# Ledger of designs, part 33: VHH binders against DNA N6-methyl methyltransferase (damt-1)

Target 1, 365 residues: DNA N6-methyl methyltransferase (damt-1), of Caenorhabditis elegans (q09956)
Amino acid sequence: MDTEFAILDEEKYYDSVFKELNLKTRSELYEISSKFMPDSQFEAIKRRGISNRKRKIKETSENSNRMEQMALKIKNVGTELKIFKKKSILDNNLKSRKAAETALNVSIPSASASSEQIIEFQKSESLSNLMSNGMINNWVRCSGDKPGIIENSDGTKFYIPPKSTFHVGDVKDIEQYSRAHDLLFDLIIADPPWFSKSVKRKRTYQMDEEVLDCLDIPVILTHDALIAFWITNRIGIEEEMIERFDKWGMEVVATWKLLKITTQGDPVYDFDNQKHKVPFESLMLAKKKDSMRKFELPENFVFASVPMSVHSHKPPLLDLLRHFGIEFTEPLELFARSLLPSTHSVGYEPFLLQSEHVFTRNISL
Below, E stands for the ipSAE of ESMFold2; O stands for the ipSAE of OpenDDE; V2 stands for 0.75 times the mean of E and O plus 0.25 times the DockQ between their complexes.

## First folded at step 15 (VHH; framework vhh_3k1k_2)

Design j1 (from k1 with E113K; at its last read DockQ between E and O 0.91; V2 from the best seeds 0.88)
Fold by ESMFold2, last read:
Structure j1 (fold): chain B 365 residues (1-365), chain A 127 residues (1-127)
Amino acid sequence: as target 1 above (365 residues)
Amino acid sequence: QVQLVESGGALVQPGGSLRLSCAASGFTFSSYYMRWYRQAPGKEREWVAGIRTSGGTTSYADSVKGRFTISRDDARNTVYLQMNSLKPEDTAVYYCAAKYVYTDSSGYTFVSKHEYWGQGTQVTVSS
């Protein structure tokens, strides 16, 4: 494979998943037209009248940085291909941030006990029918070839991809489920809730990195499975994760970078940011040490996406992996906050981002 | 063997027109993003225009918008650059280039590292 980089389109991806219901994503959630900065800094720049032309007067010593050079190439090629929008909305992404607040303003039932029972539905189901004693302990499957709908008692609708199975609970519950159904996964994608010093972010449940140390990943994998773990940019995190992979008998085969961009194709942070913020996230890919499978994966790959305005949400990876010839039939997402077609998903809020606050009618709205 | 062969370069008066051609072989032509570049004496090579699939998206550098038109004939494996209202500043060696670009059904766009280049054709605009 000679692929140098990719530019993802999360909005189009989700639109295609729910097209059979005549739904599209609410475009506000992807209107990221400004670099991330506090409102006071944004207003100061507007008052001073600093243009893009004046902003980039001189190159810095960081110009030779590999990621910065890749970001410029992505911007240039994406512009040639007319992927990026020309207009900037001068609101410091306020509209998209408010859309994210609305999207997160839903109630997700909790679970208090593990179960391996699956409750199936084809087209439509009431959330109350999926619950027992106010808790949602069972696994839920939309078994139809088309997306399904779950309706809450307050009228809120959640849209479920076809062949999607989800569980509200601890990711460790997957071990009992896998055993009970004699089911192994050939792909795992995980976005652990690494602790962040951001005191302004809302959290839906308490999460500790210790859960990774209690999880026996190898027992739920097929022999030649691939796993992909999102990590943060904390110093030493890559080495910590390598040690965890080693404990699982697994080895890293690639480390990829997600470059977060505005709708104009610019990185969401400057690379020379004095606040130690960078416009990228890392994805570590690993396999079992004793697997004879050779993956055709680039070792160091960059892909760009306009992020959904919901903080820490990651783009869907299934079609990105398929581009590199990665075949899988039983994908699993751990620490899920959204759902994918034909995928098992586990987390405390696995269908959080499946509501009508994220998706809207395409034809009758 | 992948080959890109440019032709049509000539000496032309300011205000004149010229059509460049680039014949391609050795790859699936319809799958490639085709580009024109130019390099004037003492200057860096500069992107001029690009075209995705036949009838698809075209794009142009600001310096040539409204004067140059890129087109392709997938049946003949050929890319063209129609150059109108030529200026002395357009004097350069013009290069044809090809780069694999694929957009899947989910809207994910994949861009190759390798780019194929022709040997160039000289365009001179002077009186």
Scores: ipSAE 0.844, ipTM 0.923, lowest interface PAE 0.4, mean pLDDT 87
Fold by OpenDDE, look of step 15:
Structure j1 (fold): chain B 365 residues (1-365), chain A 127 residues (1-127)
Amino acid sequence: as target 1 above (365 residues)
Amino acid sequence: QVQLVESGGALVQPGGSLRLSCAASGFTFSSYYMRWYRQAPGKEREWVAGIRTSGGTTSYADSVKGRFTISRDDARNTVYLQMNSLKPEDTAVYYCAAKYVYTDSSGYTFVSKHEYWGQGTQVTVSS
């Protein structure tokens, strides 16, 4: 396929998933109208005016240059196609950030023990019924063709995609589950908790990428499976992942880049090599070395999306992969914070972003 | 073989009107983003207008907004550029281009790398 790039509308995607419930995603979560910056910096800019300081042509890495050029193309085409908005709100994304805070202000039960049992529901279920001794130990499946609703004791609703299966717990629990059900996955998507000096994640659990070293990924994969791992821009991380892939008997088939953009189509960060933050993230795709399956994936592919204001959230990749002819039947998401249709998801907070704080009623319908 | 053939270029007086046509063959418009470009002597090629065939969404450069109208005839597989209130600055070779653009039901838009081009048609605006 001669696809140069893709522009993903994550908001529309989720709207489509939950249309049967007359729900839409809260638009404020995606109202990224300006570049990401601290409030102090924003205020400074507002006071000083946009200093036209001639950007010293800093020697940008070849990769950065490429991405910058691609960003321009995406902006132009997206603008012509009226995908992007013309007007920007100069509020330093305050509305979006507040929405994100609200979305994250939900309690997800923990797990105490690994269970391979699956509790199924179709329309609605109480969270209490899914809990034992205050914990969710079982796998949960929305078995219907329509989205389901889980309600907690406080009346908070969680909207579950159709055919979604999720587990609260350690990603390693997937191995037992796989064995118990004789289930192998033909697609794995993972966003591991990479160690970052800058991100004091208020996470109740200290988890870093070392968890990957404890996973036996090959044992849960079909022979012709594809795996996709999000990586940070930390120097050396790509090489580290290649080594892990090698240990798993996997080889890289492509490295894609997500360009994070504003609603106007601008990168959320400048392409400044001196700055620790770049507006793109890398996705490494790998297959088994012994697999005869040929994936017709471009080696280098760029796709752009307006990010949810919830940090570290990644856009759904399933339809993107389908575009390139990748058919999968048993997709798995590791380190999940959200749920997808017909997908297994495992993490400590796999349905965090499924709360009613992420969605609103669609009155137009 | 995919072909784009422009026609309708002419010499016109300032304030005059002209309608350009681009006849496409070898593909159907249903999944293509059709664009008009123009290139004046000694200048770079510039985008003028575009129409997305799946939704009929039109877009224009600021320089031609309000004066030019891009349209399509699906039955004839032809895209048009109606140019009104022509100015000497509009003098250029006008090119038709076609790029495959697809949006799926989930809101993901895919854009092809390859773009088809016509041979161009000369538009001259002079007193």
Scores: ipSAE 0.907, ipTM 0.955, lowest interface PAE 0.3, mean pLDDT 91
ESMFold2, look of step 15: ipSAE 0.836; ipTM 0.924
ESMFold2 (binder alone), look of step 15: mean pLDDT 83; pTM 0.828
ESMFold2, look of step 17: ipSAE 0.838; ipTM 0.918
ESMFold2 (binder alone), look of step 17: mean pLDDT 83; pTM 0.829
OpenDDE, look of step 17: ipSAE 0.899; ipTM 0.950
ESMFold2, fold request of step 18: ipSAE 0.839, 0.810, 0.839; ipTM 0.923, 0.896, 0.919
ESMFold2 (binder alone), fold request of step 18: mean pLDDT 83, 83, 83; pTM 0.831, 0.832, 0.828
OpenDDE, fold request of step 18: ipSAE 0.891, 0.898, 0.901; ipTM 0.944, 0.949, 0.950
ESMFold2, last read: ipSAE 0.830, 0.840; ipTM 0.916, 0.921
ESMFold2 (binder alone), last read: mean pLDDT 83, 83, 83; pTM 0.828, 0.827, 0.828
OpenDDE, last read: ipSAE 0.898, 0.897, 0.898; ipTM 0.949, 0.947, 0.948

Design j2 (from k1 with Y100W; at its last look DockQ between E and O 0.89; V2 from the best seeds 0.88)
Fold by OpenDDE, look of step 15:
Structure j2 (fold): chain B 365 residues (1-365), chain A 127 residues (1-127)
Amino acid sequence: as target 1 above (365 residues)
Amino acid sequence: QVQLVESGGALVQPGGSLRLSCAASGFTFSSYYMRWYRQAPGKEREWVAGIRTSGGTTSYADSVKGRFTISRDDARNTVYLQMNSLKPEDTAVYYCAAKWVYTDSSGYTFVSEHEYWGQGTQVTVSS
């Protein structure tokens, strides 16, 4: 299929996942109605008016130009298809930011020791039952065909996708798990914690991309596996990743770009090469060099999505990959902050975005 | 082979009405976003209206909103453009186009790069 681009509705995706619980995603989390900017800048613009200053056509990188053109196409088509809203609330995304703060205001238990044991539940489970000595050391699986609910001691609910398996801990724990269960993964999606001087991530732990150097990715992969790594726009990062792939016996098959857009279909940032922030992120896809499997993936593909107001959250990629005929049976998400159906997820806060603060009751059902 | 054939173009008086037809062959409308474009002499081609099979969603350019109606007959594999209250500025060659658009159950919409085009039909609005 000659697919030029895709527009993802992440909100609808999660709504579909949890429809059986009569839940929907809080729409506030996706009410990105304006470009991302500090409040001070927003106020300044509001006071001065939109200076029609002809932006000097600064020599944008070829990539930026391409993305800008694609952004226009996406906006036009999305508007015609009535995917995008016509009017926006000019509140500098305050509503969505507040919603994100609320969503992030949840405590996830830590892990002390890695266990390969799996605790299974179907409908509901208490978090306390999953904990040993105040920590979650075991893998947890919602084994039913329907979403499950985990409740903590404070009464906070976490909604777990069907057939989701997750582990709280170091991503390296996946190696032991894989060996213990003789399980190999045919798809890996990873959003590593890239070092950024600008992003003071209030993380309780200092982690950067060096963690990748400690992973033995090949040992947990099927022969015909596909791996997908989100990367930053840091200069040289692609080359670094290519080197890592090479170390793993992997080769790049495609590099895709996520365009982050507002509900009106506008890029969340301007395409300005001089600015540190761009409205797109790159996804590098790789396969084993010795694999005979041919992935019919476009080398350069753009997909657009309204981001969750929780920073660094990425849209689910499984259905996107399925569109291109990629069949997977054992998907794994590394550095997970959310859970997906029929997916293994490992990270320090893998079910953070599964709390009741992300969801609301769907009264229309 | 995919073909789009426009018909119905004519000379009409201002305030008049005209109905254009686009007969499609070689594919079914179920997965296609059908659009009308127009191009006046010396001007760029502009989008006029679109209709998506899935959900029956219609969209119009502001310049034709309230005057033009896009519709489709799936049984005849034909898309129509009903043009009412025609103005001289509506004079142009009108083109039918078809683009593959698919939305999955999860809300992911995929759009093809390729678009099929008809040969166009001349619409002239003059006193």
Scores: ipSAE 0.903, ipTM 0.952, lowest interface PAE 0.3, mean pLDDT 91
Fold by ESMFold2, look of step 15:
Structure j2 (fold): chain B 365 residues (1-365), chain A 127 residues (1-127)
Amino acid sequence: as target 1 above (365 residues)
Amino acid sequence: QVQLVESGGALVQPGGSLRLSCAASGFTFSSYYMRWYRQAPGKEREWVAGIRTSGGTTSYADSVKGRFTISRDDARNTVYLQMNSLKPEDTAVYYCAAKWVYTDSSGYTFVSEHEYWGQGTQVTVSS
């Protein structure tokens, strides 16, 4: 099968995960009906009816031209397939931005001590009990075939996918955990907190990248594992990651692009905007240099998704990789902020986006 | 070998009707998104209509909405284009096309690079 592009549906993915709890995602978190811009610019365009020509500038890059061609193809085909929605209300994504503020207004409890112990639960449990009365960051596993519910001491509920294991802590804790349980991972997905607008302090930026320098990725991988790292568009970051992969004895096999689109199928930024913001993010895929496994992956691939309105949240990749025949049984997410079925997840807020502020009762079933 | 064969093109007066057929072979017809395109002299080929599955979603270019109807018969591996209220602007070679499109249970839609094409059938609307 020679797949040229994909259009993801993050809402439907999570709806299927939590169907047995009669839950769905809160649709307002995905109501991205306008390109990203400041409110003042939005109101100016609304008053004037400014055409696309007036926003064009001469600066382009080879990547932007190729992505622009693909974006137009995705828009046209998706429109033919009736995947996209007509714009209903012009609010500059205000409803979705407010939904994101509510979703982020939760606290993830953490203890000062960590362990390698796995504490299992089925159906429902208090988070305090799973964390040794709130004193130890254990590894918590929803061990059944059905999703579970955990409750924080403040009454906030979080919904946990089946066979999901999470750990609140430093991603480096994975090395001791892997050793303690004699467990190797055949897929790693990582979304390091590279420098971004939401990270104001220089010290925070440096500490996050220092963790990457201290990780010994190969010791937790199976021989034929695949790893996938999200990177930002900062100049030089791709070369830095190639050097890190090389130090790990690994080589890049593909670099994929996520195209962020509105619900109408338009890129969330114009390709010709003066701020040099682009509507895509990159995912670098790598394997061990001495692995003989041949991944049937396109070296370049574009997939589109309407982003969740929570900044920097990435769509689930497991079924995208499975489409290309990638088999894995022990997937791991590093720097996680949400959970996936049958997946280990590590981060300081690994179940942040599993709360009752992200999901609601599914009355359409 | 994959083959798409269009038929039914003719010369017709404005306001008339035609039905185009496209017979398919060499692939699993029910798994393909079927399309009609047209190309007028001196113009680029343009999309006219598409149908995902039998009894499923249909879509049309704005210029033909309400006048054209796409349908398919998966038992006969055939897609049709019923064209009513024809205008001189509809004069073109009409092409049948097939493209693999799959939506998984997670809602992820995958679209193939390759598209199969017929050789076309001429439709002429003239007084």
Scores: ipSAE 0.841, ipTM 0.921, lowest interface PAE 0.4, mean pLDDT 87
ESMFold2 (binder alone), look of step 15: mean pLDDT 83; pTM 0.830

Design j3 (from k1 with S31T; at its last look DockQ between E and O 0.93; V2 from the best seeds 0.88)
Fold by OpenDDE, look of step 15:
Structure j3 (fold): chain B 365 residues (1-365), chain A 127 residues (1-127)
Amino acid sequence: as target 1 above (365 residues)
Amino acid sequence: QVQLVESGGALVQPGGSLRLSCAASGFTFSTYYMRWYRQAPGKEREWVAGIRTSGGTTSYADSVKGRFTISRDDARNTVYLQMNSLKPEDTAVYYCAAKYVYTDSSGYTFVSEHEYWGQGTQVTVSS
């Protein structure tokens, strides 16, 4: 397929997943109407006006140039297709940021021990029933064809995709689970906690990319598996990841880029190489070196999406991969913060973004 | 083989109307984004209008909004551009183009790199 780029509507995706519950995602979470900037900067711009200072054409990296050109194409086509909004609210994304804060203000139980046991439910389940000694140690599966609901002791609801299986704990627990159930995964998606000096993640746990070095990824993969790893834009990280792939007996087959855009189709950051923040993130796809499976994936592919106002959240990739003819039966998401249909998810907060604070009732239905 | 054939170009007086046709063969409209472009002498090619076959969504350049109407006949595999209130500035070769655009049930839209083009038809608006 001669696909040049894709525009993802993450909001619509989740709406489709939970339509049977008459739920939709809170639109506020996706109301990114302006570029990301500190409030101080926003106020300064508002006061001074948009200084038409001729941006000195700084020698942008070839990659940045390419992405900038692609961003223009995406904006134009998306506008023509009426995918993007014409009007922007100049509030420095305050509404969306507040929505994100609310969404993140949920307590997820911790795990103390690794268990390979699976607790299944269909329609509804109490979180307390899933916990032992105040911890959730077992794997949990929504076994029905429809989304399920988990409710905690405070009455907070979590909406679980159909056929979703998740585990609260260390990603390494997947190895034991795999062995116990004789289960191999044919697709892995991972967004590792990359070390960043700039991102003081209020995480209760200190985790960096070194956790990857403790994982035996090959042992949990099918022979023809595809793995996809999100990486940062840190210099040298791509090479480091290639080395890890090599260690795992894997080779890169493609490197894709997610362009983060506003609802108007503009990049959320400027393409300035001098700035630490760029409006795109890279996804490295790899296969086993000894696999005869040929993935017909473009080596360089760009897809754009309006990000959720929750930082570091990535768009669902399953349908994107399906578009390129990749069929998978046992997808796994590592370092999960959200759940997907028919997907195994493991992380310390795998169902964080499944709370009622992310969703609202769909009154039109 | 995919072919786009434009017709309907003519000399018209200012304020006049003209209807262009683009007959497509070799593919079905159901999955294509059809566009009209125009190129005046010495100027760059510019987008004029577009119609997404899936859903019938239409879009127009600001310069032609309110005057031009893009439409389609699926049975005839033809896209039309109705041009009203023509101005001398509308003088150009008008091109029909087709790009594959697909939106899945989850809201993911895929756009092809390749675009098919017609040979163009001359529209001249002159007193």
Scores: ipSAE 0.904, ipTM 0.952, lowest interface PAE 0.3, mean pLDDT 91
Fold by ESMFold2, look of step 15:
Structure j3 (fold): chain B 365 residues (1-365), chain A 127 residues (1-127)
Amino acid sequence: as target 1 above (365 residues)
Amino acid sequence: QVQLVESGGALVQPGGSLRLSCAASGFTFSTYYMRWYRQAPGKEREWVAGIRTSGGTTSYADSVKGRFTISRDDARNTVYLQMNSLKPEDTAVYYCAAKYVYTDSSGYTFVSEHEYWGQGTQVTVSS
């Protein structure tokens, strides 16, 4: 494979998934036209007319230099291809942040027990019909070739990709489900809610770490499966995940970087080591040590995307993996907050970002 | 065996016009992003213009916008650069280049590492 980098378009990806419903994503959710910074800093720069400040450079890591060179290359080529926009909004991403607040203003029913039962619908369904005693304990499947619609009693609509199966609950519930249906997955994508030392969520972090350590990932995988885990930039996370892969009898085959960019193609943060904020996130890919399958994956790869303004949302990876010839028939997403076609998804809010607050009628049709 | 052959370079007066051609072979021309670069003596090579597949997006460096026009004829496997209102600062060797760029139906764009280059054609603008 000769691919050096990719530039994703999350907006167009989801537009294509829901084309048959005449829907598009709400473009405001992807209008990240400024580097991330506090409002006071933005206004100060705007008043002075100086957009960039260069500080005295301390020694930088060789890895940061390589990412910075790749970011420049992506910016230049993307600009040539007219993928990126010239700046059109000077609001420190306020419009997109407000769109994200609206998108998150939706309620997802809770589950009180695990289940292996599947409720299927094909085109349209009421959310109340998917629930029992106010709880959504069962697995839900949109079984049709076209996207489906779930409507809440308050009129809120959720748009479900075709052949999508989701479960509200603990990711550990996948083990019971896998056994009950004699179903193994040949691709897992996971985005665990990692602990951030700058955030007060210590209890949640420890509970999620316990879930990962209690998950018996190998028993739900085909022998030749690929798994992909998003990790944060917290010191030590990569080593912790390598240990988990080893305990699962798995080995890392690639570590890819998502470069988060503005609509102009600029990284959302400068590569200054003093800030501890970086414009990239890492994706670790692993396979079973005993698997004879050889993946033709670049060990290091950079792909860029304008992030959705909803924090911590990751771009869809299925077509990116297919580009490298990765064949899979039963993908699974763990810790899901959105859904994908022909994919099983598990999380406490797996269809959170499938609502009409994320998608709108395509009026150009 | 990929080959790019530029032609049409000449000596012209300021304000004049010139049309460069680049004949391509050894790859499926319609699937490649075609570029023009230029390099003046002792200077860095710089991007001038690019054109995606037939009927696709064209783009230009600010220094040539409004004066240069890139086009392609996929039936003849040829890319062109029409240069108008030429200035002495346009004096350079002009290179044709090709890079594989693919955008899938989901809008994901994949860019190759390797770029193919022509041998260049000299353009000189003298007063």
Scores: ipSAE 0.831, ipTM 0.916, lowest interface PAE 0.4, mean pLDDT 87
ESMFold2 (binder alone), look of step 15: mean pLDDT 82; pTM 0.810

